# VH-VL binders against 7-cyano-7-deazaguanine synthase (queC), part 33

Target 1, 227 residues: 7-cyano-7-deazaguanine synthase (queC), of Persephonella marina (c0qst3)
Amino acid sequence: MKQSSSIIILVSGGMDSAALLWLAKKEFDKVYAVSFDYGQKHRVELDFAKKLTEEAGVEEHFIAEVPHLKGIKGSALTDRSVEIPSEEYPEGPPVTTVPMRNLNFLSIAASFADIYEIENIGIGVHSVDSPYPDCRAEFVSAAEAAINASSVMVAKKKNRITVYTPFLGMTKTDVLRIGLELGVPYEKTYSCYRGTIPPCGECATCRQRIEAFRSVGLEDPWFKKER
Below, E stands for the ipSAE of ESMFold2; O stands for the ipSAE of ESMFold2 at other seeds; V2 stands for 0.75 times the mean of E and O plus 0.25 times the DockQ between their complexes.

## First folded at step 12 (VH-VL; framework fv_anetumab)

Design y_b (from x_d with light chain Y32F T98L; at its last look DockQ between E and O 0.02; V2 from the best seeds 0.00; counts 0 for: pae O 18.0 > 2, placed apart)
Fold by ESMFold2 at other seeds, look of step 12:
Structure y_b (fold): chain C 227 residues (1-227), chain A 122 residues (1-122), chain B 111 residues (1-111)
Amino acid sequence: as target 1 above (227 residues)
Amino acid sequence: QVELVQSGAEVKKPGESLKISCKGSGYKFTNYWIGWVRQAPGKGLEWMGIIYPDDSDTRYSPSFQGQVTISADKSISTAYLQWSSLKASDTAMYYCARHRGYSWETEAFDIWGQGTLVTVSS
Amino acid sequence: DIALTQPASVSGSPGQSITISCTGTSSDVGTFDWVSWYQQHPGKAPKLMIYEVSKRPSGVSNRFSGSKSGNTASLTISGLQAEDEADYYCSSYTSISLHVVFGGGTKLTVL
């Protein structure tokens, strides 16, 4: 048999990572997943991530703990003294920003890629709708360079590690359309930053998700108009 | 028991306004979408748009956006299709239809009104 | 593109089975099970015959069945009867917007 392509996907349980996971199952021979516990208020997302990876049929789903992020004050996602906003995101990074989240996550995923000799690391970033610095093309390029410079697998094989970002430059609605075409089970995804069941429906991420579904003529499975 | 009853046939002149109605009965009107479908004489079915009466969430076909107004009055279980200025090419049969289910996996028009014939001529 | 293609006409004799095709794309027929079929007799409103590709509403004869393969949905009528003579339309939604589409219609003649 020939060497086959493999990827490790950062899976959060949200819409974007679910779309990426389903896309990766179409594009790669072996798909691994990693999810992160960093003390986020919406820790329930990990339960949804598990449901998604089980349905997709990944080779293995790693749960990586990042406990140092739970001690960082000033983010509404990790600091109980900071309120989660109910309005539209302001200009620039919102109060829900976890500092350098994707930098931490990519470095950990790269460690798994080194150990398992995985050539691709997938992350569901898209820059059009995201105010976060670590969701932009310049960040991805810099992170990929750092990963390749520090990888033992790359040094041994002279191979490259690719950070796979197929949604870069897309809106959340664009990504939703792709996921719908791929058959993503959106009823098994979770986006609420408040971590409630049912989702709160009023945080910026819930509003963005609801708008995305309505823009394609669908109802969000969590807020459908059945009674 | 579930039915949609439309207003009667209309004969109009070009440039006149018109509002036709579709009254639902035998079900919870606010729990279903109501769509409007046009059929020109001897032609096929054309989707015009759809409304959710509970919150007036309205979606239009690109071909009809800005050409008609779809509205609903949930207090009397009635949806409306309205023209501000009719054209001769608006001569057609107009159907309202209930949209089956809310799930994104089960979309169909399960109950149809009897149709309203609109004739626009000089 | 969101085009549903049906044959313009189909004919069959009483007792025969016939199939009407409805061809679209992955964005309307292939990805989701949203295809529905409507029967319309002359001068009458359309009637839902099949929804969700293959499901039959209450009161629709089991002689009507639906299926799909790839981007093509099919309506099959077994044991043709004179009363089956009508126009048949397929319909679906698109995954890229709330855009309902109908096929061009197929005239079924029973003789």
Scores: ipSAE 0.000, ipTM 0.417, lowest interface PAE 18.0, mean pLDDT 82
Fold by ESMFold2, look of step 12:
Structure y_b (fold): chain C 227 residues (1-227), chain A 122 residues (1-122), chain B 111 residues (1-111)
Amino acid sequence: as target 1 above (227 residues)
Amino acid sequence: QVELVQSGAEVKKPGESLKISCKGSGYKFTNYWIGWVRQAPGKGLEWMGIIYPDDSDTRYSPSFQGQVTISADKSISTAYLQWSSLKASDTAMYYCARHRGYSWETEAFDIWGQGTLVTVSS
Amino acid sequence: DIALTQPASVSGSPGQSITISCTGTSSDVGTFDWVSWYQQHPGKAPKLMIYEVSKRPSGVSNRFSGSKSGNTASLTISGLQAEDEADYYCSSYTSISLHVVFGGGTKLTVL
């Protein structure tokens, strides 16, 4: 007997979450999405996230506000007095680290999952290329355990919430190849941490995106010329 | 219901100052960019600039930079357009309008104020 | 600076379809789908009719449609009615000079 499957996925408007969204549309019967407004400089990403979820055809797309992260100073992503670096990522957590970002986001997504009885929470993390602690397998395992320990649905139904991380152990290039095969409209995705239109092309995230496209023999759609 | 309500018509002389207002209601005012658009009598629409009320991030059309001041008071959900010294050529209808999404670059003006007529004559 | 080019006027008979053009460059119309269209009756504020080239807000008649080809966006009004007589403006962000521009406007006359 087969049962309908549901997932809520974290959609940022970027490449990785777009690939996850298209993958989830093939793998799950009902796909929900949640995006977060945490005062990021690149809030334009939320408009791209909405355009992506509309094209993919999700059940609902929630925008969750996280105002407490906006009030915390010291991250280049939320504090306008801290510059977005143009240099490559350092070996430790970069200045663009928003404190506990994915932990905050997963806990909020888990609240939706608990209320709507959704058994899967999707996040597009991949550990090979990321300097962020909250993109690693150890974090995912710990977060899943905390979610299951906290869930009323799990306690009531004796089931399980799964944190779906299909890209864990992959590079950004690997994820891009998957998204290209799935038909992700990458011209409708947005990665720039500076929030500029066009994207700045020089922050670490823009540079990683450009390199990923070049590694597969393509140019980033944002920087292609018509001529 | 979402709306933008502008201050009333103004009759001024050249060289006088003026501040007109645009009050938003029915939505979270700090989440959306507010733009100002000029329309001279019998002429087309001109984008003047925008403000993000939460942090007062303000951008101007090159044609209007230094000519006007755009500001906001988020505590009363109000944006402002201000001149320090009006010219006769400032005679126009002035609209405020909200961008429909979080981005002023990629999103259209979905909600418009009723307009404020400013007449500058001796 | 750059402006979007619209015809000064266009006319049609009731029941016909008409199209209003809006020509820019790759930096405003051609590359991305951010063109919007506004209707303005005399003495009234503009009203959003089309956004993202072809999308209609709720409450706008499906007689209004939008499209683009190359650097030219188009607003099409089918089943033309007397109430459609108004000025129409296109608008887009321009990535070269980083601001919003409007077209010069088109006066639609229903004959």
Scores: ipSAE 0.054, ipTM 0.671, lowest interface PAE 6.9, mean pLDDT 86
ESMFold2 (binder alone), look of step 12: mean pLDDT 92; pTM 0.944

Design y_c (from v4x with heavy chain E107Q; at its last look DockQ between E and O 0.76; V2 from the best seeds 0.00; counts 0 for: pae O 4.9 > 2)
Fold by ESMFold2 at other seeds, look of step 12:
Structure y_c (fold): chain C 227 residues (1-227), chain A 122 residues (1-122), chain B 111 residues (1-111)
Amino acid sequence: as target 1 above (227 residues)
Amino acid sequence: QVELVQSGAEVKKPGESLKISCKGSGYKFTNYWIGWVRQAPGKGLEWMGIIYPDDSDTRYSPSFQGQVTISADKSISTAYLQWSSLKASDTAMYYCARHRGYSWETQAFDIWGQGTLVTVSS
Amino acid sequence: DIALTQPASVSGSPGQSITISCTGTSSDVGTWDYVSWYQQHPGKAPKLMIYEVSKRPSGVSNRFSGSKSGNTASLTISGLQAEDEADYYCSSYTSISTHVVFGGGTKLTVL
């Protein structure tokens, strides 16, 4: 290997994190993964995340529990009394917003990075299609600054932790094209916020995924029709 | 070390109510779906339904919907199967079992209780 | 609407390989790679032998293997031993009415 580098990837089991994982395997010497159990209704994603990291061959896959997020009411993703919408994403953050989700996740990933002396933290955010504030460039820049300011490794080694966001500024279709070129096994990814098998096909993330496949002349592996 | 321990055998009459239990230990009880499986004497296994103890999300086989109640008390790591009015045809061995992983659709039952024999006669 | 079909019984001699079939439809075995196999000795609870079609849990002998083709899953036991004599059940997720279904069971006799 010509460069010696390591990264820890936030892996949700979805399309974007899968594409990031395959890209990271190409670009970094050692790839670690972390996934989060925060009481999400679509907990099946964790089983898909495990399948993806096994296929990619990561150094280690951590599962971090974040139980305090499940105790916060008002999010359709964690509060059973709030239904998952069937409509497209509205203007602004939807009812599926889990407060500060990526801030919590990045801070936990940063702790692993400090302990294992990993200089890169990868997250598959792309700003064009996301209604969530914690998927935007402004957030990523602020989070990276906070991580570097608080890192013991950075303070001692005088290096930096980079938040690796190669998909920022892209659409879901753009990310899908990259993943297809990389050979991502999309049949082993899961996007549905309702957590059903098969995916519901009706929530915003299912619709966005289906449209992305159609825009590249393919059918979503979950919704293929025999010809 | 991971185990499911069920309540003891029951002998009941038709029309009586019954609630049997399944206590999990050696693992984080709230992270796994718990299912109930029926086996009539000399017969095969029948999936009755499941519960996710953390939020009580409960799913039933079509054959058992409305016939039985599945519940859990996560504070004591215990799942329950309950009848409001037993029938002679409810005579069977009842197993609780844990799904491996975080979903019931994609994951098998990896840990089984010892079974509770329910006999309904007379 | 459909049941997983297993043969009522199979038999084999020690050292041989045997295969138990589990036939479903496109709503279960044909579509989903969530097939599992359980072994049950008389008077005992079932034990998981195979999950996700072909994976073995820790502690299960590599003599047990699983596969599927089309709507049929198969459990193969190589190097048959006397203690393999038991009932075997397949299981699958089904999208029809969204539940789990078991096969009727197969009695394996070791001759």
Scores: ipSAE 0.289, ipTM 0.743, lowest interface PAE 4.9, mean pLDDT 87
Fold by ESMFold2, look of step 12:
Structure y_c (fold): chain C 227 residues (1-227), chain A 122 residues (1-122), chain B 111 residues (1-111)
Amino acid sequence: as target 1 above (227 residues)
Amino acid sequence: QVELVQSGAEVKKPGESLKISCKGSGYKFTNYWIGWVRQAPGKGLEWMGIIYPDDSDTRYSPSFQGQVTISADKSISTAYLQWSSLKASDTAMYYCARHRGYSWETQAFDIWGQGTLVTVSS
Amino acid sequence: DIALTQPASVSGSPGQSITISCTGTSSDVGTWDYVSWYQQHPGKAPKLMIYEVSKRPSGVSNRFSGSKSGNTASLTISGLQAEDEADYYCSSYTSISTHVVFGGGTKLTVL
């Protein structure tokens, strides 16, 4: 019996959000999606996100603009004067850090959840050793508490909003295996922080993706020899 | 109603400068790539280049690099195509067009301006 | 630059189906599913008919369809009508010098 509930999924067009989207289609009656335009250099990811949500057959796919993140300097993802490195720096938060990105995203997704009376908000965070503070269990717990404290739906219906994080204790490879089992079309996903076509193959996210496919005995669809 | 409205026809002499415009309305101008396409009389379409108006990220066809300047003024939702010194071979129809998605690489031109005829003759 | 090759002209009678070819290379049509087709009537701006090889934007008749095989994309127009008489251009992203290329255009005459 399929769970009689609804969820809104944060979809970036990448591997993890695609796996979450396909999992949510199995687990929930109604699946909504939201993607964010925050001035990222890799804006092409939004075109991939749209293709994924169309194929999955979501109820609605919202594109939320976050213009205040465009004006913040020092992030390689939004400041064109800062180059995206081939390797992440080992000290402190990476140069690709966009300040409080997932806090902004979850609060906006929660607003959609309140409007549409959606009980679940899904985000594809994983890995215990994430370099980003807003991808960790401690953050998720705090965000969920704040969302429930501020939700009009929760106050009226005396229910709750759950932040659904099924991959939180998993590796990139674990998430890939789940997505392969679910039939995720990984050739239609996009991970590159540089936003190039083809993907650069050199940035941290490209390397992590290539390594994940290699670890399960597959080639990344973007970098197959037969292409 | 989403539309691109271009400036009127121009008649110029070789060596003169020219700046033509393309004003977008009915959508958030800064969220879409705007391209310029040339069509010489009796000829086909040629991609000249493209701009993302929010940050002025600009790309040119190899054939037009250094020959024209593409710019935008996002405060008035307007893109521009500019020559510093026109040649007779610049006689053509010039279209601006909007990409339908968030990238110019993967997405087609979904909205076109009406065109600006530029005639350069001695 | 990489030129996309189209036939100079194609003709057909009302009610027939015709196909316009667009041949590129592995750096454009052969690799990328970002092929689009545009219709241009005389004196008018181009109109998008097909994007992403085979998708139709809203308002475009299902008589127009697109496909590709190898380095060649195709636009098929079924049930030809007089209004289909126009120039047709294909377009593709190319990774060589990172830009967009158009085909040379095909004049469709409805007899």
Scores: ipSAE 0.409, ipTM 0.780, lowest interface PAE 3.7, mean pLDDT 88
ESMFold2 (binder alone), look of step 12: mean pLDDT 92; pTM 0.949

Design y_d (from v4x with heavy chain A108P I111Y; at its last look DockQ between E and O 0.70; V2 from the best seeds 0.00; counts 0 for: pae O 4.7 > 2)
Fold by ESMFold2, look of step 12:
Structure y_d (fold): chain C 227 residues (1-227), chain A 122 residues (1-122), chain B 111 residues (1-111)
Amino acid sequence: as target 1 above (227 residues)
Amino acid sequence: QVELVQSGAEVKKPGESLKISCKGSGYKFTNYWIGWVRQAPGKGLEWMGIIYPDDSDTRYSPSFQGQVTISADKSISTAYLQWSSLKASDTAMYYCARHRGYSWETEPFDYWGQGTLVTVSS
Amino acid sequence: DIALTQPASVSGSPGQSITISCTGTSSDVGTWDYVSWYQQHPGKAPKLMIYEVSKRPSGVSNRFSGSKSGNTASLTISGLQAEDEADYYCSSYTSISTHVVFGGGTKLTVL
């Protein structure tokens, strides 16, 4: 079942990137990971990302810094003066939007892909229920075109770079089902934008995660009473 | 190569102010939480609080809130513990220590300073 | 100030195994796997021996092991050696008041 190719996975420590990581371990010969420190309030996610990549057994796990995203005003994820909301906003991109986050991340991952001759870049975006413009098919297509136009590997006629987005068009619940089938250790994933231990249970991503588990007849491991 | 070097021992009188330091080297100082731990003579370890040097996000044990100030100067890779008015009961060894990951909740102290002995006597 | 409960002292002879307990509550040791153990020789800074209940950092002898059951974590030292004579502290994250707590410490004497 394994392909004879390599992939680098953007790993945040959350449910979607964990499902993608486990899927990639099944589908590719060599799996690399990259995570990003962009000044997010929920820095604990990076520790969860490291634990996931260690368990999955990746070739390398890079931590890339993106310091120019720190302190961008108006984003609840990087601006300490803006609170993480308990509810989703009804219209437009939410206050938790970090400007062009996935564009920054894909371009950095593409640099690793170009140097290491990795043919695939995996990102766990799914467009259904996503309020973020950089999680949509339109964005992915444009980013892939720009990456291939810029690539030294492509210019040398060695290979093309594919942005691997197997969850595009799926819901959070759909991705959870895939991860459960793959054996993802969801107790080792982290989704809270507030960065608290335990997770807050109130922010949009905590509520989406809890609802996804409920929709398949399960309780979220973080909010389940332990023996 | 990770090293935390603390300022030297201090002998002070009650009511004096004091600021002791902890300089980190061999790693990116701004990426790790730094904590302070008190050990009174012949006694155990007490967690005082922590700071994330990049943005000065600071948390205190309930027992030490309002008693001390934790700060950092990231331009010189240094964390500080500060008293505005020392008491005899502040006599103790004070350690700084680094958390090994990006969070202080889930990760241990992996590197410790050598300690700073503070003696406060009349 | 909230401390985890450790025995004040334990002793053993060279070559024997000893275990040091660390008892907390459901707000710390009982719920969180963020339990660490530190060794402190007289006049020295503490040294990390075990983290995440049972993991050993690089350079720590495999004679040191950790476990937990319920609200109690345990540090076990097998093949006891004279150099193991030290104070041992456990620590845990606690969700009550959101901080880190240490145990009161255990003095290990090698006879």
Scores: ipSAE 0.395, ipTM 0.776, lowest interface PAE 4.0, mean pLDDT 88
Fold by ESMFold2 at other seeds, look of step 12:
Structure y_d (fold): chain C 227 residues (1-227), chain A 122 residues (1-122), chain B 111 residues (1-111)
Amino acid sequence: as target 1 above (227 residues)
Amino acid sequence: QVELVQSGAEVKKPGESLKISCKGSGYKFTNYWIGWVRQAPGKGLEWMGIIYPDDSDTRYSPSFQGQVTISADKSISTAYLQWSSLKASDTAMYYCARHRGYSWETEPFDYWGQGTLVTVSS
Amino acid sequence: DIALTQPASVSGSPGQSITISCTGTSSDVGTWDYVSWYQQHPGKAPKLMIYEVSKRPSGVSNRFSGSKSGNTASLTISGLQAEDEADYYCSSYTSISTHVVFGGGTKLTVL
């Protein structure tokens, strides 16, 4: 059932944020989107994010810069001297970790929520065994508390802002099944950390995506044999 | 308003060097790929190559690899096309152009410079 | 470079519809929806008319439309007008040697 409310969705152009966007279009009356340029090697994802939000028909799609993250060395996602790994995610935070990424993103999204009087902020985090600290339930709860304590709109209206995380506790495959049911155009999504066209097929996110499709008996649209 | 302003026309002899420029304004220069396109007199458009000014990541058409150098100076929002030794066959109009969006693969050229005519003759 | 194939010229009368073809291969037009069309009047820089096969930039007349089938993209101009007389180029990303390629160009004459 659709509710008469609004949400701003963090959209990266990847599978999880696309599934969240399509779910939000079903569940909310007004859907906004925000995407982030933090100097990532895979900046092409922003073009895919724009294509997805255009197809979904969002109220507005903001592109926010995070310039302090552009200067940080040591992450494979922002430092050209650090290679993108070809293996599965390791135990513990991987070299692809960007410091405090989701904390930065949620705080910026919360600013838009205050300006547009939006009651919900959506982020497509999933799985309790994520290698990233900022994809865990305890992080989401702490961020939500900080947002509510900081919001001028919440203080004046005595409302609450909800950090909407419908995929928390799910696997990549679970999220894919939801997106398939919702009709997400996965051929218009992009997951590769290397930023290549076609996607490299060998980085951790490419492998995870390919395996998720195989687990549901499908081929990844990017790697179908008929192309 | 997005604008690309190119350096003026050049008349050169074979064997001479040349560097022409393209200055971008009205947008964040470092966020967009800038490409170079050749058009010989009475001929069609040829994609020469492209650069991402923030880190100078540069890609060339196979036809132009090793024939020209594409570079940028992000501090003055300027891209360059350079020859070390011009040939008569380099006589052409040269356009710079900006890609729409954040990638050159998936997005078109949305803004073009006015062109720089390069004439190479004895 | 590998050039996309376009007819050298097409013509039509005012008010008619015309179509310009752009034929590539499975490494470019056949696989990628990153197909664009540019209009170039004499002495002027090219202007983007269509991108992503069928999308129009702001300020481009809805008389211009684009489509793709297999390895061939098409630009259609309906309600042909005198100012449509120009050269038209298609372009596409190609995964062979990873670059962008233009078609050879089509001269449109309005009779």
Scores: ipSAE 0.333, ipTM 0.753, lowest interface PAE 4.7, mean pLDDT 88
ESMFold2 (binder alone), look of step 12: mean pLDDT 92; pTM 0.936

